VH-VL binders against Cytochrome c oxidase assembly factor 8 (COA8). Designs and how they scored, part 165

Target 1, 167 residues: Cytochrome c oxidase assembly factor 8 (COA8), of Homo sapiens (Human) (q96il0)
Amino acid sequence: APERGAERRDTAPSGVSRFCPPRKSCHDWIGPPDKYSNLRPVHFYIPENESPLEQKLRKLRQETQEWNQQFWANQNLTFSKEKEEFIHSRLKTKGLGLRTESGQKATLNAEEMADFYKEFLSKNFQKHMYYNRDWYKRNFAITFFMGKVALERIWNKLKQKQKKRSN
Below, E stands for the ipSAE of ESMFold2; O stands for the ipSAE of OpenDDE; V2 stands for 0.75 times the mean of E and O plus 0.25 times the DockQ between their complexes.

## First folded at step 15 (VH-VL)

Design mg6 (from mf2 with heavy chain A33T; framework fv_ebronucimab; at its last look DockQ between E and O 0.45; V2 from the best seeds 0.62)
Fold by ESMFold2-Fast, scan of step 15:
Structure mg6 (fold): chain C 167 residues (1-167), chain A 124 residues (1-124), chain B 111 residues (1-111)
Amino acid sequence: as target 1 above (167 residues)
Amino acid sequence: EVQLVESGGGLVQPGRSLRLSCAASGFTFSSYTMNWVRQAPGKGLEWVSGISSSGGRTSYADSVQGRFTISRDNGKNSLYLQMNSLRAEDTALYFCAKESPFDYLWGTYAFDIWGQGTMVTVSS
Amino acid sequence: QSELTQPRSVSGSPGQSVTISCTGSSSNIGKGYDVHWYQQHPGKAPKLLISGNSNRPSGVPDRFSGSKSGNTASLTISGLQAEDEADYYCQSYDSRLSGYVFGTGTDVTVL
């Protein structure tokens, strides 16, 4: 079960849940796993004197996080829905009820479930390939901007060091 | 075709509320940050509010903070602006605007697609 | 009001070049935030003209160009045409306001 209060939503039905740091935070904070995507969100701290380049990196990271969480939330919902539909259909075809004599949910054996997994993966192959391509593109961009920010910080330190020596 | 269509504007008395809607089509709505921008009759553009692609982050101009609430429903390709405690100074044409795809080389955030606007008149 | 200052109006003849300035402060353009430009014909929605200081979206003629230096961004329209008669707005981000800011707007007239 999810922790108490962690399910409080502040977004669209298929979106990512908003979360709050325990108290006022001056650093990045990692939250509990999202109920739909099962990914841990990162709350980004915004420095008071954030440079425009640092803002670009932060926005890219935030947008990538939201894109990633929406993708997996939708993927998990689709998987769960189609899995239940598959199980229901197969049990009906066999003339079996949805629950066992013990009252547990009736399940298919591993061999039968392999048919579902094969079908699901095949049907979603292109979708997962596009996800991987976009994921790599976004991470290359994040790495690129991280490099720009690092160079900016190095340059600023060098300028400060030069100014200190000349004074 | 890529388009944004605003609705919900009208004549409203000071202190009352109004809810604007923006219907998006022709693009993956859930991938983009959305904004509201207003323009008073015969005046310039003023940014009002923005909301991230998932709806997890919102921002507001100081002039509307605490009175307006931006929200979105990605399943319905719709953006909303709930306007409370309306003032005469809120009288304007309200535009829905989409942020451009993030430029992975330069990182720009321009508003590339705009609706035609919906007129809100706050008057007694 | 707007945080970025533009001239109220600029005029030119067909074929002439005109330049519109957009002046900000150390919390926006002067800090290094990008400047975008929008064109608005009477009764119409704004249209993105220049993004990220100097980038032209697909379909925008190359006679429109943007630049930025210090606290000021400029939009230059070369080979001015009658269809360029419109209002032009610059936009940037302001760290003090933690939000987007627009320019006061410039009315371009083609005489």
Scores: ipSAE 0.660, ipTM 0.868, lowest interface PAE 1.4, mean pLDDT 86
Fold by OpenDDE, look of step 16:
Formats: sequence, structure tokens, C-alpha cells
Structure mg6 (fold): chain C 167 residues (1-167), chain A 124 residues (1-124), chain B 111 residues (1-111)
Amino acid sequence: as target 1 above (167 residues)
Amino acid sequence: EVQLVESGGGLVQPGRSLRLSCAASGFTFSSYTMNWVRQAPGKGLEWVSGISSSGGRTSYADSVQGRFTISRDNGKNSLYLQMNSLRAEDTALYFCAKESPFDYLWGTYAFDIWGQGTMVTVSS
Amino acid sequence: QSELTQPRSVSGSPGQSVTISCTGSSSNIGKGYDVHWYQQHPGKAPKLLISGNSNRPSGVPDRFSGSKSGNTASLTISGLQAEDEADYYCQSYDSRLSGYVFGTGTDVTVL
């Protein structure tokens, strides 16, 4: 029985962005685009007196970021793989080599590639729908918690002002 | 069925190393923060370590900081705990615990799924 | 390691109400971090009972309720049943430890 080669699902390596902001930074830092997801990671600053609400917001943002990074890393990998396979398949069907006579990588025309994009989008439609749903849900939550944090900060500032007036 | 299965526990001498594994099934492992929690015999629960969904962020209890390393392989739906420089006080049942989905209203992170644990005994 | 303080044991008769306290500090419960509660039967893994101070996951009976005030969280078991005999742990986050903290645990016995 031929050993069915376990298709190594090329999972995009969890690209831990090695972007380390300066230790003394009191701000969020934006790193370079990740090589797999093409998304720019944000290094979130953790204040010394982070409130529980601020922590929740930060965690949610971080989790959402990681979720996005993973999604797009995998999506881009899948896209690239399928695109290459499509090109190779089409070239083969046409009796064309993978390289032109000039040694350049053989390419398909825009119309043929349009078919690939259409098929790819169709195939991944549900996945994208779920992604979009979850994206909106997460961002709505983030916005909601941002509002809460803003209110908390305002309230804390007001309390501090009152305390300073009483002394 | 959502399940976590720990393995790799055993009897080890002080100063030795051990690697625990947790196999996840029945859920999208890569979407959740995972944790290790331990329970010494006849004692309470102690949080040991946590790792974000991507593995990009890790956290440790002071008791294990610098000795233990949490990691994950999302492709294998596996969580790991590399335990170095083991001590007698590390003797415990080690649980793999999944954080709950983010509560979009309250932003709570509880441990909603637990494994049955794997026993680590550190003894001379 | 900073633990949340729970009573060692609580007992009640069937049908009674029992309350387990979980006392923290200004770095955890008192700072406003949420408290979660777990039930652990002998030889079993912990089970989430209460999330976010008062939220019951699906499948958790309504006789379990959680509350939080100041530095103290409370788990109330109303209408105590024999099956409720277990260890109960509170859990929160501690800002000083930058990590999760559990309570010392409470053994609930049904008399």
C-alpha cells in the first residue's frame, strides 16, 4: 500500500514579528509589514498603571491583530500556491514551458488570470464571509472598549481634579 | 468533541528537564490563548504559563520564570511546556487550559476547557 | 505567589444556600479584574462555573451565582445538592504578578 505522503500542510510559520520597540517607549509601535501576511504588526505599549479595562482592550487588540496576521498569512500562502499551480497547469495545457525562450518566467494573460481570481474568490467566498463577520465583530468590540476606556480616563481625570480642589 | 489531552508527565530527578505536550481537538486551536495550570498533590490550582494564539506572546508565573518555556505548534494543534531545572516544588498535575472566546461585552478571559492533566513528579 | 484567599471549607445541608468568599487585594480583585469560578470534583479537571464575576456558561445550573464587591468575590450555591460536593476555586488576574492567580480553594461538603 503506497504510503500516502502526509501532505505537509505548509502552515505559515507563526511569524513572530521580531520587531522590538525601544524599551523606553511609551507609545505603540508599528513594525514593518510581515513577510507572510503583509500586515504591519503593532507593538502595544503597556502602561505601568494599566487598568483592567485598558488591559481588556489591549488584549482584544492584540488578539485581533494575531487573528488577522494568521488569517492573511495563511490566505496569502494559499493564494500564492494555488496561483502558481494554476499557472503551471494552464501553461502545461497550452504546451508551453514554464520559461519563455528568453528565459523569463512564463506568465498567463490577464483574461486567464481573471478566471483564476474569480475561481479563487468563489472557492474562498464562505471563508471570506466568516472573516468579514468576525472582523466586524472584533472591531466593533474594540471600538466599544475604546469608548469605555475613554470614559474611564475622563472619570479618573475628573476625580483627580476634584481631589486637588478639595486640598 | 472539544478535548485537550496532556502527555509527557513522569518521574524525574531534580535538575532534570521534561517536556509536556497537550493535544487539542474539536476546536480551532490556533484561535485561542492556551495556558498551563498545575496542581500539587492535595493543593490548589496554580497558573504556570500562557501563550497567545499565534505564539507571539508568552507569560510565566514567577515560580517558573526562566526555567519553563511555553510553546505551541498550531499546525499540529499542540501546546508544549518545556520544563528545565525541575524542582521538588514543581511536582504537580499539569493541566492544559484553553481560554474562553473573548466576551465582546465584558472582555473576560476564563479557562473554559481543561485537559485531564499529566502528572509530573520531581523526586530524588 | 499571591493567592486569593478562600475559606478552607464550607458545609451545608441539602437545599441550603452556601457562599464561598474570595478575597483579593488592590492588585487583583480590588483593582477591578474579573473573577472566575471553577468547580473541581475529586480526580477530575476543573470546570468553569462562573465567568466574569456573574456569568454562567451554558450547562451550569442557575443555583450557582457569582458576585463581586470591593476586594471580595463571592460564589453562592443555592439549593445545595449532593453533586455540588467539590473543591471550588476563584481565579483572577494580578497586575503585580502580570499573571493569573487562583484562590486557595474551598472544599464544599454536603451534610
Scores: ipSAE 0.729, ipTM 0.895, lowest interface PAE 0.8, mean pLDDT 90
Fold by ESMFold2, look of step 16:
Structure mg6 (fold): chain C 167 residues (1-167), chain A 124 residues (1-124), chain B 111 residues (1-111)
Amino acid sequence: as target 1 above (167 residues)
Amino acid sequence: EVQLVESGGGLVQPGRSLRLSCAASGFTFSSYTMNWVRQAPGKGLEWVSGISSSGGRTSYADSVQGRFTISRDNGKNSLYLQMNSLRAEDTALYFCAKESPFDYLWGTYAFDIWGQGTMVTVSS
Amino acid sequence: QSELTQPRSVSGSPGQSVTISCTGSSSNIGKGYDVHWYQQHPGKAPKLLISGNSNRPSGVPDRFSGSKSGNTASLTISGLQAEDEADYYCQSYDSRLSGYVFGTGTDVTVL
């Protein structure tokens, strides 16, 4: 999960760059919610000595974030558009205008609006099932690559210790 | 049918600008990273620039950094390359290329779909 | 100007095997980045032949194979055929350039 409640977090060691682990990002940071998707983007740090495997993991996480952002931005837009269309359609069936006597936007009661929510979920069921499937596949892959990166970092530390002992 | 069609090439004088376009069809354009690759007459391939699926991340070869700008419009299924301060060495056939889907097991990306290219000639 | 080194040309008779080398450095192939191979016939766009060092996309004949070791990748064409006459390019990523790099290209001639 994204880190909650912290922006502009200072992760620099006490003025000494060598406290930043060579194969670990000094920090990622979490931006404000995107206006359209309502998701918080992660801005990934690229370490100076990033390995090819670490790059694969970072690209996978970046692409997953972009995919997720695009999906929810589109779904939020579709939801708003179809909600307005549903209200207009039901008002026309009743012979009512889009505005009340006072000029305020006409609405439907809560029971009628529940019909919209049920219809929307039903119509989008398959799309959300594909999204959930792909979401799990992406998260499994991310976890898998995180494990591979962890093993690579351990192996490199052991290799450095063996080299120092042989010298 | 999956296709990439480049356009906007032509003959221009050094120091001028040109904008290339690439129209995509037959696949979900907004899902993939896109790249420009060029080939000077009688020479090999040279990567020029890349742009992430949302357009939020871009990269450039050193030879074009600061002069070229890659962009995309996912609503129009189109990729663009704005080429400013053109030089004779920019003379080449410019290809639009799509990156393959992420391989969730091995993490492989390659340029799996290419356009036929648009020719840019920079000369007096 | 960091690029991957390939032989300028390679030739063989039909049915023979030919191998194209692609040599990089410690900032690209030698660091462990994947190598991809492309085939380009005259006047045509490049076509992906091999991805991820050795993976063959659908529609690519099994006589094409790839491998990688150290700073060097190899593309082997076994059972050379007339339609294999083309230019071949390797590609990798370079960490110092923060970008993709292509090989110098190899002109394969079928005698």
Scores: ipSAE 0.629, ipTM 0.852, lowest interface PAE 1.3, mean pLDDT 85
ESMFold2 (binder alone), look of step 16: mean pLDDT 92; pTM 0.943

Design mg60 (from mf2 with heavy chain P101A; framework fv_ebronucimab)
Fold by ESMFold2-Fast, scan of step 15:
Structure mg60 (fold): chain C 167 residues (1-167), chain A 124 residues (1-124), chain B 111 residues (1-111)
Amino acid sequence: as target 1 above (167 residues)
Amino acid sequence: EVQLVESGGGLVQPGRSLRLSCAASGFTFSSYAMNWVRQAPGKGLEWVSGISSSGGRTSYADSVQGRFTISRDNGKNSLYLQMNSLRAEDTALYFCAKESAFDYLWGTYAFDIWGQGTMVTVSS
Amino acid sequence: QSELTQPRSVSGSPGQSVTISCTGSSSNIGKGYDVHWYQQHPGKAPKLLISGNSNRPSGVPDRFSGSKSGNTASLTISGLQAEDEADYYCQSYDSRLSGYVFGTGTDVTVL
């Protein structure tokens, strides 16, 4: 059975978490959600006999995963920071402190937070549109290369059958 | 506009350490894999190390494995090479090189942007 | 290290064609990995000349062409010009080394 690898974390404030796959793995391994992006990373298995085409597909999938994780880690950090700034600003305007009488972090009601969400979505609309466009392009490329790999494997099987008949 | 500028090279004694930096500008640094390539005086190119766009994956030539560490800081648009246990044979001009974006149809990658290099001389 | 093999030098006259070979093994070019070509003038950084066996980056003259067959890639420079006098390096990926490999380099002299 594969031995579990340890997760290793980046100490940078905006860093993406890292992890190692189980030892002696012969398949892809899925890790826990990243602290910053909240996405589950896939650690890709590298076959002993990986073809150049299979390497291209794997690299594309790995690059897409890293792109996706960086996007959401940055988005989540930006959201959290701007949310805290908005809450702080509104509480200051009301003459309220940052803590409640119970010592908990002061919050705004749903009506007040709706203003923040509307502003945040409007402000980030173009950024999210570019993300969706690039996500679509990347998935199309992945599907295309998956097709190429599948065709390569079919031709390799056909060649093996032909070779067996050459006695 | 698109450029890579290396720094940190110099004269160092065998067994010591040196840290190289590469400053990127004119492109979205966090979107591309980066590499270090060296060239000894009067000799050919030798790939040293590579790092993925997020820094999550690294690779090294056998000649430097265990001695050199590649890293990046996407917030500072900077690539680094920490060189430990330096040897005379590490003497070279060290280039920072950007890996091209994957081609949608062909999946081709190449080192499309290079810095001018920083000279590292390991001598007593 | 297991570098790709190139001729040390090739020479030609202005307007002629020269071809530089780059020979690998079953773990790199022979396995099917792409070959890239770089041009390096004295005292300068390498410049990408050909990507993915035969593709020219923007700004590279059409007199430069690349091809690949089996374990050998070739760079052909037609209509040789004085400015083509430089060192040329091929590059591929090697599965045995799990890393990139460069050719030994070829010095092109325009006579």
Scores: ipSAE 0.579, ipTM 0.823, lowest interface PAE 1.7, mean pLDDT 86

Design mg61 (from mf2 with heavy chain P101R; framework fv_ebronucimab)
Fold by ESMFold2-Fast, scan of step 15:
Structure mg61 (fold): chain C 167 residues (1-167), chain A 124 residues (1-124), chain B 111 residues (1-111)
Amino acid sequence: as target 1 above (167 residues)
Amino acid sequence: EVQLVESGGGLVQPGRSLRLSCAASGFTFSSYAMNWVRQAPGKGLEWVSGISSSGGRTSYADSVQGRFTISRDNGKNSLYLQMNSLRAEDTALYFCAKESRFDYLWGTYAFDIWGQGTMVTVSS
Amino acid sequence: QSELTQPRSVSGSPGQSVTISCTGSSSNIGKGYDVHWYQQHPGKAPKLLISGNSNRPSGVPDRFSGSKSGNTASLTISGLQAEDEADYYCQSYDSRLSGYVFGTGTDVTVL
């Protein structure tokens, strides 16, 4: 089965936006920002002669993208939900309705929201620290494999030259 | 505990359709690629289909391409295999299998967790 | 046949060493793709035994070892025990098929 055709499929069930690169692309393609994560997905080009090392790099980058998309989609959803719950709770405590007389959505001022932001950041501090650790670990691994792929390409060019020069 | 449980197998006539399900528990389902592997009675293992962690990429063995469709619902921790135009040769125990995480030093995609399998018999 | 070639059966006595070969081609093992090994007891699901050519998952005894050279991977079971009587399968990735391939399987008998 054509692998590029399979990769064209939507990711709707995971909350990731549908995206599709131009057909016959010979380069990585960058899509529009995802609705939930607000991150731009990358569609990776698969070379005809992809080496096992190149496949490992590509899969690592794809897995890292999917991990990153899932983290931020979940984080943004949780933030939005808890923010609305906080606003509704505070408005109820003040005896105010959820909407103004003109039908506008009732809001809290910046000073009132400070309590929410402080609580949210405190509650999610460890989660964000582990995210940052894993983000650095993944990027270090990607950089390492990029270096290995570069060395493989240099070595292959050298081997090709040696074969042509042999008499 | 980490577990995969397949269901949906049974006796079906040639040319008909069947849908298999795999329920995952004990791990973050949305973070791992999933595969279907089958084993005909008294025969060896045959890879059938695979799907990426997000569901955005799928792949199929040539023997099932165009007839089977793999899908997943990360919100329900479930993997599916829609099998159309079934043939006697599709008779097998169908396993759901999880890919291991990429080893950042060496790289590997072994199937580290397997379900018990669900039997599909295609016969008149 | 597009799958990896293994011997049909291997037998040994308790305490002996047995080796199972897994031979592929230039599109899979020969291209450098990793080889994984699975153990399957009758009526049970396969269990990951060796990942990435030679790595043992937690709970797998040291007497199981894997290696790879050229087009061939090998699984060696030292100090053979009755509980090792099972089917063994190798697995790799094939670039021509753009998918995973399994070996033909080897039945290990402890006599």
Scores: ipSAE 0.013, ipTM 0.605, lowest interface PAE 7.9, mean pLDDT 83

Design mg62 (from mf2 with heavy chain P101S; framework fv_ebronucimab)
Fold by ESMFold2-Fast, scan of step 15:
Structure mg62 (fold): chain C 167 residues (1-167), chain A 124 residues (1-124), chain B 111 residues (1-111)
Amino acid sequence: as target 1 above (167 residues)
Amino acid sequence: EVQLVESGGGLVQPGRSLRLSCAASGFTFSSYAMNWVRQAPGKGLEWVSGISSSGGRTSYADSVQGRFTISRDNGKNSLYLQMNSLRAEDTALYFCAKESSFDYLWGTYAFDIWGQGTMVTVSS
Amino acid sequence: QSELTQPRSVSGSPGQSVTISCTGSSSNIGKGYDVHWYQQHPGKAPKLLISGNSNRPSGVPDRFSGSKSGNTASLTISGLQAEDEADYYCQSYDSRLSGYVFGTGTDVTVL
């Protein structure tokens, strides 16, 4: 019936999504991978008769997606920055220039790069452990609220069926 | 420890622009949605705008839609409100407010931390 | 945009109980959205007093309690004290406006 994208209920109190699905969509939409995090964002469909409980679930899922996106975007940037710093430091130690004779970026051999990867993983071990802990906590909460929403929908269908049969 | 400090308010003429800032400290700023709430002298609270934790989603009250822009810089722990085409009725104390963490049982997001506000006066 | 109606003022004596109502509609409180309560002392920022209809943040005395029924939420202050003299605001979400709404505010006077 009416254009879904024209209604303010499609705009969360926390703001508008970074991408938009086609306005006529009646389902969640999956976008292209984000250039920083490499994760595919989900744009959540907001039904016209969204219940407060359904809104809680949607907000929790949206905030979890943004948390996850920010974590991996920051992780990828940190990796790239530290990789370049490591390469420059090692080349300086060897007395080598940052560019080859052909003008390309100078690189390190596989054995030297393995040292970087080991150091990066070791340095970020605690950070990744905290990420995993928070990821499990968030998914537990999402599962809990999904269960509550499912029970609400079952109850509403049963009430509707009962009322139709009473006529 | 946990603190929000607004700045950028002042006297401004109708039709002009003003940019408010809110500096956050003592918590992981990038993990929480943020809001602007205003209060006209001697009046009640009015929600103005909100922004999600990453800045990817924004929302506005009808009274400011198209004139105000909310933004954030998570690297600087800062929230902003760009106010364009200011009107006399925009005169108010502007608070920034943080949304609480979700509660596993209740799923509730209240405005748990508030700054002290910055006064914006729109007058000729 | 204030979609929630509160009494302008409520008064009581020390040790008494006072109740502040917050009345909305089918698009906000009546739909089932949570109600939060804030306390504001003169010249100060609001402070979260009650979250999600009845939950007290750490540090809020148990003499403050919240409830919700139908289109109306209530804040009750038992054992009223001089320090409770402040403005009180309810807040909810409105599906018609797709945004947060505050109550008109109630001035609590301790006589």
Scores: ipSAE 0.563, ipTM 0.809, lowest interface PAE 2.0, mean pLDDT 85

Design mg63 (from mf2 with heavy chain F102W; framework fv_ebronucimab)
Fold by ESMFold2-Fast, scan of step 15:
Structure mg63 (fold): chain C 167 residues (1-167), chain A 124 residues (1-124), chain B 111 residues (1-111)
Amino acid sequence: as target 1 above (167 residues)
Amino acid sequence: EVQLVESGGGLVQPGRSLRLSCAASGFTFSSYAMNWVRQAPGKGLEWVSGISSSGGRTSYADSVQGRFTISRDNGKNSLYLQMNSLRAEDTALYFCAKESPWDYLWGTYAFDIWGQGTMVTVSS
Amino acid sequence: QSELTQPRSVSGSPGQSVTISCTGSSSNIGKGYDVHWYQQHPGKAPKLLISGNSNRPSGVPDRFSGSKSGNTASLTISGLQAEDEADYYCQSYDSRLSGYVFGTGTDVTVL
C-alpha cells in the first residue's frame, strides 16, 4: 500500500524519444528532445494516492503535451518537405542541378528563400491561429485545474490540523 | 457525419491471433483518446484497452494485459487491437469508442461515440 | 471485471419514474471518480446518456437525470416511455485496477 511510483502503465507519447526514469521516482521526469518536434517530453509521476482531481490535471497536462508534440512534429516535417520541394523546383526553373560541381547540395540564397518563408507563413496562417487559440484554451484549463488541486490540498491540510486538535 | 467502423472480427481457434481495426471519420481523430470495449453474448460491457491521442500512452484491463496491444495511426484515422493468445473467454462483440472532449470546468472521460462492433468468436 | 453493482432488472408502466442504482467502492465511485451512464437497445451500440454524474449530452431528453452520493450513483428515468426499454450501464474509473470499470447492467422493462 505505501509503495510510491508503483503505477507505471504510461509510456512515452508517440513520436517522442523514449527514456527510462529512475526506479521509484517521486517526481516528473524530463527526457531528451523528440526526434521530430524537438521538444523535451515530460514523463509524469503518478502518486500512489492520486485524487480524481489530481488525475484530471495530470491527464490534461499529458494530453496537452501530446497535442503540442504532434503539432510541432507535423509542422517541422511539413516545413522540411516543402522547403526541399521549393529548392528543387527553383533550381530546376533556373536550369541548375540539385548538386554543385563539387558534389555538395545546391542551395538558394537568403533573398530567394524569403519567397518560400512568405509562402509557407501565408499558407499556414489559419493553422497557426488555431494552434494559438487551442494553446491558450489548454493553458487556461491547466491553470484552472491547478487552482482546484491547490484548494483541495489546502482543504485537506486544514482538515488534518482540525483532526489533530480535536483528538 | 461522425462515425466509427470496426472490422477484422471472425472465427478463430484458441491460441491464435487476430487484428481488429476501427476507421474514424467526421472528427479530428488525432485530438481524442480511443478505447476498445467488449461485450460477450448476453453479457455486459467490459473495458479492454485505451490509448492516448498521440498513441504514446496505453492502458489495458488485467484480463488482456500481455496478450493484446492497442495502437493507432493518426495519419490514417485508424485504431487497432492486436489480439494474441486468444482464449474462449475473449469471445465478444468488440466496440471502438471515442472519449469526449474536455469540459474546461469538469473534465470527463465519457465515451461519447461508439462503433457498431465487430464479432470475435474463439472456438474450435 | 464488473466492479460496479447494478440491479439486474427494473420495471415500470408508462408515465412512472424508475431509478437504477450503481454501487461501487472506495477505489472508484467512493473515491470521487465521475460516473457516466449508457443506454443500449437490443442489437445496437451503447449511447452516452449521462456524462460526469449529471450532465446530459445534446439530444438526451431531460426526463433522464443522474446523481451521485458516497459509493452510489443513480440514474432516474421520469415519465417512462416504451422507447426506454433497454439495457443501462454505469461506468467509472478504478484506481486499484488503473482502468475503466462498467456496472453489471440493468434491464429496464416497460409494461
Scores: ipSAE 0.600, ipTM 0.832, lowest interface PAE 1.7, mean pLDDT 86

Design mg64 (from mf2 with heavy chain F102Y; framework fv_ebronucimab)
Fold by ESMFold2-Fast, scan of step 15:
Structure mg64 (fold): chain C 167 residues (1-167), chain A 124 residues (1-124), chain B 111 residues (1-111)
Amino acid sequence: as target 1 above (167 residues)
Amino acid sequence: EVQLVESGGGLVQPGRSLRLSCAASGFTFSSYAMNWVRQAPGKGLEWVSGISSSGGRTSYADSVQGRFTISRDNGKNSLYLQMNSLRAEDTALYFCAKESPYDYLWGTYAFDIWGQGTMVTVSS
Amino acid sequence: QSELTQPRSVSGSPGQSVTISCTGSSSNIGKGYDVHWYQQHPGKAPKLLISGNSNRPSGVPDRFSGSKSGNTASLTISGLQAEDEADYYCQSYDSRLSGYVFGTGTDVTVL
C-alpha cells in the first residue's frame, strides 16, 4: 500500500507522499489514478489567508475524497479476490487446471461469469445502498458550502470597492 | 452503545516508548476523523494529534511533533498513538475523541464522543 | 497563543446566572473559527456542551447558551444547579498552529 504523507501546513509542508502537488501551486490539482481505487485524487491548495468557511469546505472535500477512495479500493480488492476464488473453484469442479496448454490463465465463459456477477451484486446490495446514501449527503453538504464560499467572495469584493470609495 | 475505550497507559521511564490504543464501537469508525487529547494531573486539556477518516492525513501539536505517531486500523475499529522519546512533561491522562458528523448547514467538527482516558506517567 | 484564556473560576448561587469568557487571538477566534464548549466533572471525561458557537447537542438543557464576537466567546449558564459544578473548557482551531487549541479552563462553583 502506498505511503500517505503527513498533514501539511501552508508555509511549511511536512511529509512527502510518492505523489504530491507542486509546492508553489495556487490551485487545486488532479493526480494520476490511484493504484487501488482507480480514482484520480484531488490535492487541495491551502491559501495563507484561508477563511474559516473555506477551511470547512476544503476539510469536507478532503474527507469525502478519502472516504470515497477507501470505499472503492476495498470494493475493488474484494471483487478481485472473490472473482479469482470463483474461477478457481469452477475450474477445479470441471477437473481443469488453472492454465491452458498455451500457458495462459484458464477462463470461464460469459454464462458462467454471469452467475458470479449476480451473486456479487446481490451480496453487496446493502453496502452499495449505504455508500450511495452517504455519497449524496456529502455532495449535498459540499454544494451548500460551495455556495456559501461563493457568496463570501462576492461580499469581500463589494467590501473592497466600498473601502476605496470611503477613502 | 457508542463508546471509545483507551488502553496501553502505564509507568514508563524518560526516553522510552509507549503505545496507546483506543477501541471504538457503536458507530462507523472509518467515517470519522479521530483525535488524541491529554490532561496533566490538575491541569487543563491539550490537543495532541489528529487523523483523517482514512488515515491519509495526520496532524500534531508542536510539543509532540517528531516524537509521536498517530495511526488507525479501520478494519479493527482502532486508533493508536505511538509515543517515542517520552519526557516527564508527557505525564497525563490521554483521551481519544471522535469528530462530529458532517452537517449540511454548519460543518461542525466538535469532539462529540470521548473515551474515559488512559494514564501515562513518565518518571525515573 | 497556544491556549485560549478563560477565568480560573466563577461562582454563583442556585438559580443565578454565570458567564465564562474565552479570549483568543487573530489566528483562532478572531479569524472566525468556531468555538466549542466542554463540561468536565471530577474524574470524568469531557462532555460536549456547545458546538459551533451556540448549537446545543441533544440532551443539553437550554439554560446553557453560547455566543461569539471578535476575539471572545462566552458560555452562559442560567438557573445554576448543584450539578453544574464542573470544569468548563472552550476549544477552537488555530491557523498558525494548524491544530486545535483549548482554553485554560474555568472551575464553576455553586455556593
Scores: ipSAE 0.288, ipTM 0.711, lowest interface PAE 3.7, mean pLDDT 84

